# Designs tried in a protein design chat: VH-VL binders against q8ssn9r234to409. Part 2

Target 1, 176 residues: q8ssn9r234to409
Amino acid sequence: EPISQSTEDYTDIPRIIKMSVEYLFEKCLLVPGIFRESANAMELQRLSQLFEKGGDIDLSEYTDPHCIGGLLKLYFREKPIPIFPYDLHKRIYSVLNEEDSNIKVKSLLESGLGKGQFLILRYLFELLNAVSINCNVNFMNYQNLAICFAPSLIQSFDLSCYDVIERLIENYHSIF

## First folded at step 1 (VH-VL; framework fv_faricimab_arm2)

Design F8
Fold by ESMFold2-Fast, scan of step 1:
Structure F8 (fold): chain C 176 residues (1-176), chain A 120 residues (1-120), chain B 108 residues (1-108)
Amino acid sequence: as target 1 above (176 residues)
Amino acid sequence: QVQLVQSGAEVKKPGASVKVSCKASGYTFTGYYMHWVRQAPGQGLEWMGWINPKSGGTNYAQKFQGRVTMTRDTSISTAYMELSRLRSDDTAVYYCARSKYYRGYGMDVWGQGTMVTVSS
Amino acid sequence: SYVLTQPPSVSVAPGQTARITCGGNNIGSKSVHWYQQKPGQAPVLVVYYDSDRPSGIPERFSGSNSGNTATLTISRVEAGDEADYYCQVWDSSSDHYVFGGGTKLTVL
């Protein structure tokens, strides 16, 4: 039984997520401090407004990769309801140290999330896993990325949130 | 020292299947995708697909869908590529190559190549 | 299907700069990787992510990528640089890796 349901807003991956994730995969996996370094506030505001107004957007014209990283974090942080339910993270946290924990985590995500939410999170965590694999160059391992994203995804600073998000990044290919 | 060592040359008749192996050493086998790329004599490089050694998940080029099967054995850090229903135009050198996970990654380590000749 | 276009051959004198282009629709939005292949040998990655170099590749090798053209630049060319060069991208719409047709670099 799912803890959270997909709203109509999650019937497809939002354009802002799809475009920013695709650009980050193509151009930003090796950027030092990606997602940790602050974006230029005015550029981030301009980019955010551009997506709200719709129309053709060419992200390759942006010179600051931290602006696109900041946009992705801002999107999840500003959601009225967290994309990752707090109660779901608690259930996942309870199984992290059990035998076959990754199989159990996968099952909890599939039952605890609406289809659209699951697809969005799978899409995001694929990127975060790819960033973490390049941590020798970008200095963003799975722990660093969990610190950056857990507060935005779950909208909580509970320490257990960091452990859950860290597991999903590190073990993406076993879980999703 | 990171190495990919492939099995030896094969000669096959049309309609047969061939299975090429690629043994990895010097790195964590399950930490990288394994790609298969072929090159017909005098021609360019042609991507066939990849396998994720950790999950066993695969992604094949459309041209080879239904004829190619990629597998791995994590206990011996070896990847396999089997191509069935061989045709004369499958004559090529077949390479394995690793990449870090996901899309924008280059293939940084390559096997020495395996020549597969398909002739009557 | 996404197509990468390379000139079939480029000739350069020793010590000069060779430029090998890779054309593709909006290729500047993609990451381009470059491989060097000498006769009878496996390809070697010489530039990845448009402009980064693997360990062991000389600084003479560099790359750029903008608009519809990516370029591999080899400065102070040496006889040993004579090889076939391939560009490569990942195409999200087809979900597969695409190689250019290759460019034969001849050092005169």
Scores: ipSAE 0.013, ipTM 0.627, lowest interface PAE 8.4, mean pLDDT 87

Design F9
Fold by ESMFold2-Fast, scan of step 1:
Structure F9 (fold): chain C 176 residues (1-176), chain A 117 residues (1-117), chain B 108 residues (1-108)
Amino acid sequence: as target 1 above (176 residues)
Amino acid sequence: QVQLVQSGAEVKKPGASVKVSCKASGYTFTDYYMHWVRQAPGQGLEWMGWINPESGGTNYAQKFQGRVTMTRDTSISTAYMELSRLRSDDTAVYYCARDYYWGFDYWGQGTMVTVSS
Amino acid sequence: SYVLTQPPSVSVAPGQTARITCGGNNIGSYSVHWYQQKPGQAPVLVVYDDSDRPSGIPERFSGSNSGNTATLTISRVEAGDEADYYCQVWDSSSDHVVFGGGTKLTVL
């Protein structure tokens, strides 16, 4: 499926997300600076075009782990409609400091997102949580990952976006 | 502006090695993969492999695995292709070519390597 | 190993349209590039990524790619278009570049 394809309600995990997340989960949890370090621009553009074309793809042929991380961020950044709605993030932000906040966040995600969007985000945040658990080796804690992903997921640089994404990474098991 | 200039023609005996150079100019050498492609007289184009000038990483076609070595020197923006244990059927024009979207936008002028005795 | 098949030769009259095919299993899912090679010269990229033209290549050159066949189309053919033409893909499963066998275009 094209990276630029606009859908509001996904029924399945898109191929580009599924393949990228699976590869990163298997091979890249211990890579220093994963998602922070810039990808080789030429390799990233090449790989993104291949997914758009729908060709047979073997990610193990790519030597730069930051290319696959960059591809995943690029996918969300290039969506015409953010995968994570701005209004939803504001509602979640308003409850972050309340009692039973994680239960409230889960409820807001489940009611504010289509089922497909929820599944895609759950799939992504499982990876980001796993990366953060290994931060002593890869140097990517909850705050670092939120900085890397919030602008792509919400498509906004509002500071509240970072707090929301950080919470979803840190408390993945309580929220998703 | 972009230019790839290869070393001159070579004549070698069977069993010898040949090392062809390709000097790049007009762009950032480390931003583009470099490929090597050969063409025997009257035959088609045959891909030999690529090198990533930034990392030095390489990938070779199965047919040349164990006989070809690709290297580069970033201080002089030059790529090298060395083919060992030469046979008469290695007689060909050898080209370096710059990678662009998995194709080749700029080619060197070619280096004729003749293997005979 | 992935294989691309081209006809060995194609003949066309001046001013007519030449079509050179490149056959490959599910080639429509690959990005196909086309090269023109004249005797004693290095190949020249004439079509890349199925249908795009490099700067300086005449608009008479076009490409398409669907299913099992990619096609290079040269409209209003001129004598100067006589050359060997090669199709090429990158096979992502092996990270290997694959060339077709080449087609000699003759303008009669």
Scores: ipSAE 0.000, ipTM 0.484, lowest interface PAE 15.2, mean pLDDT 86

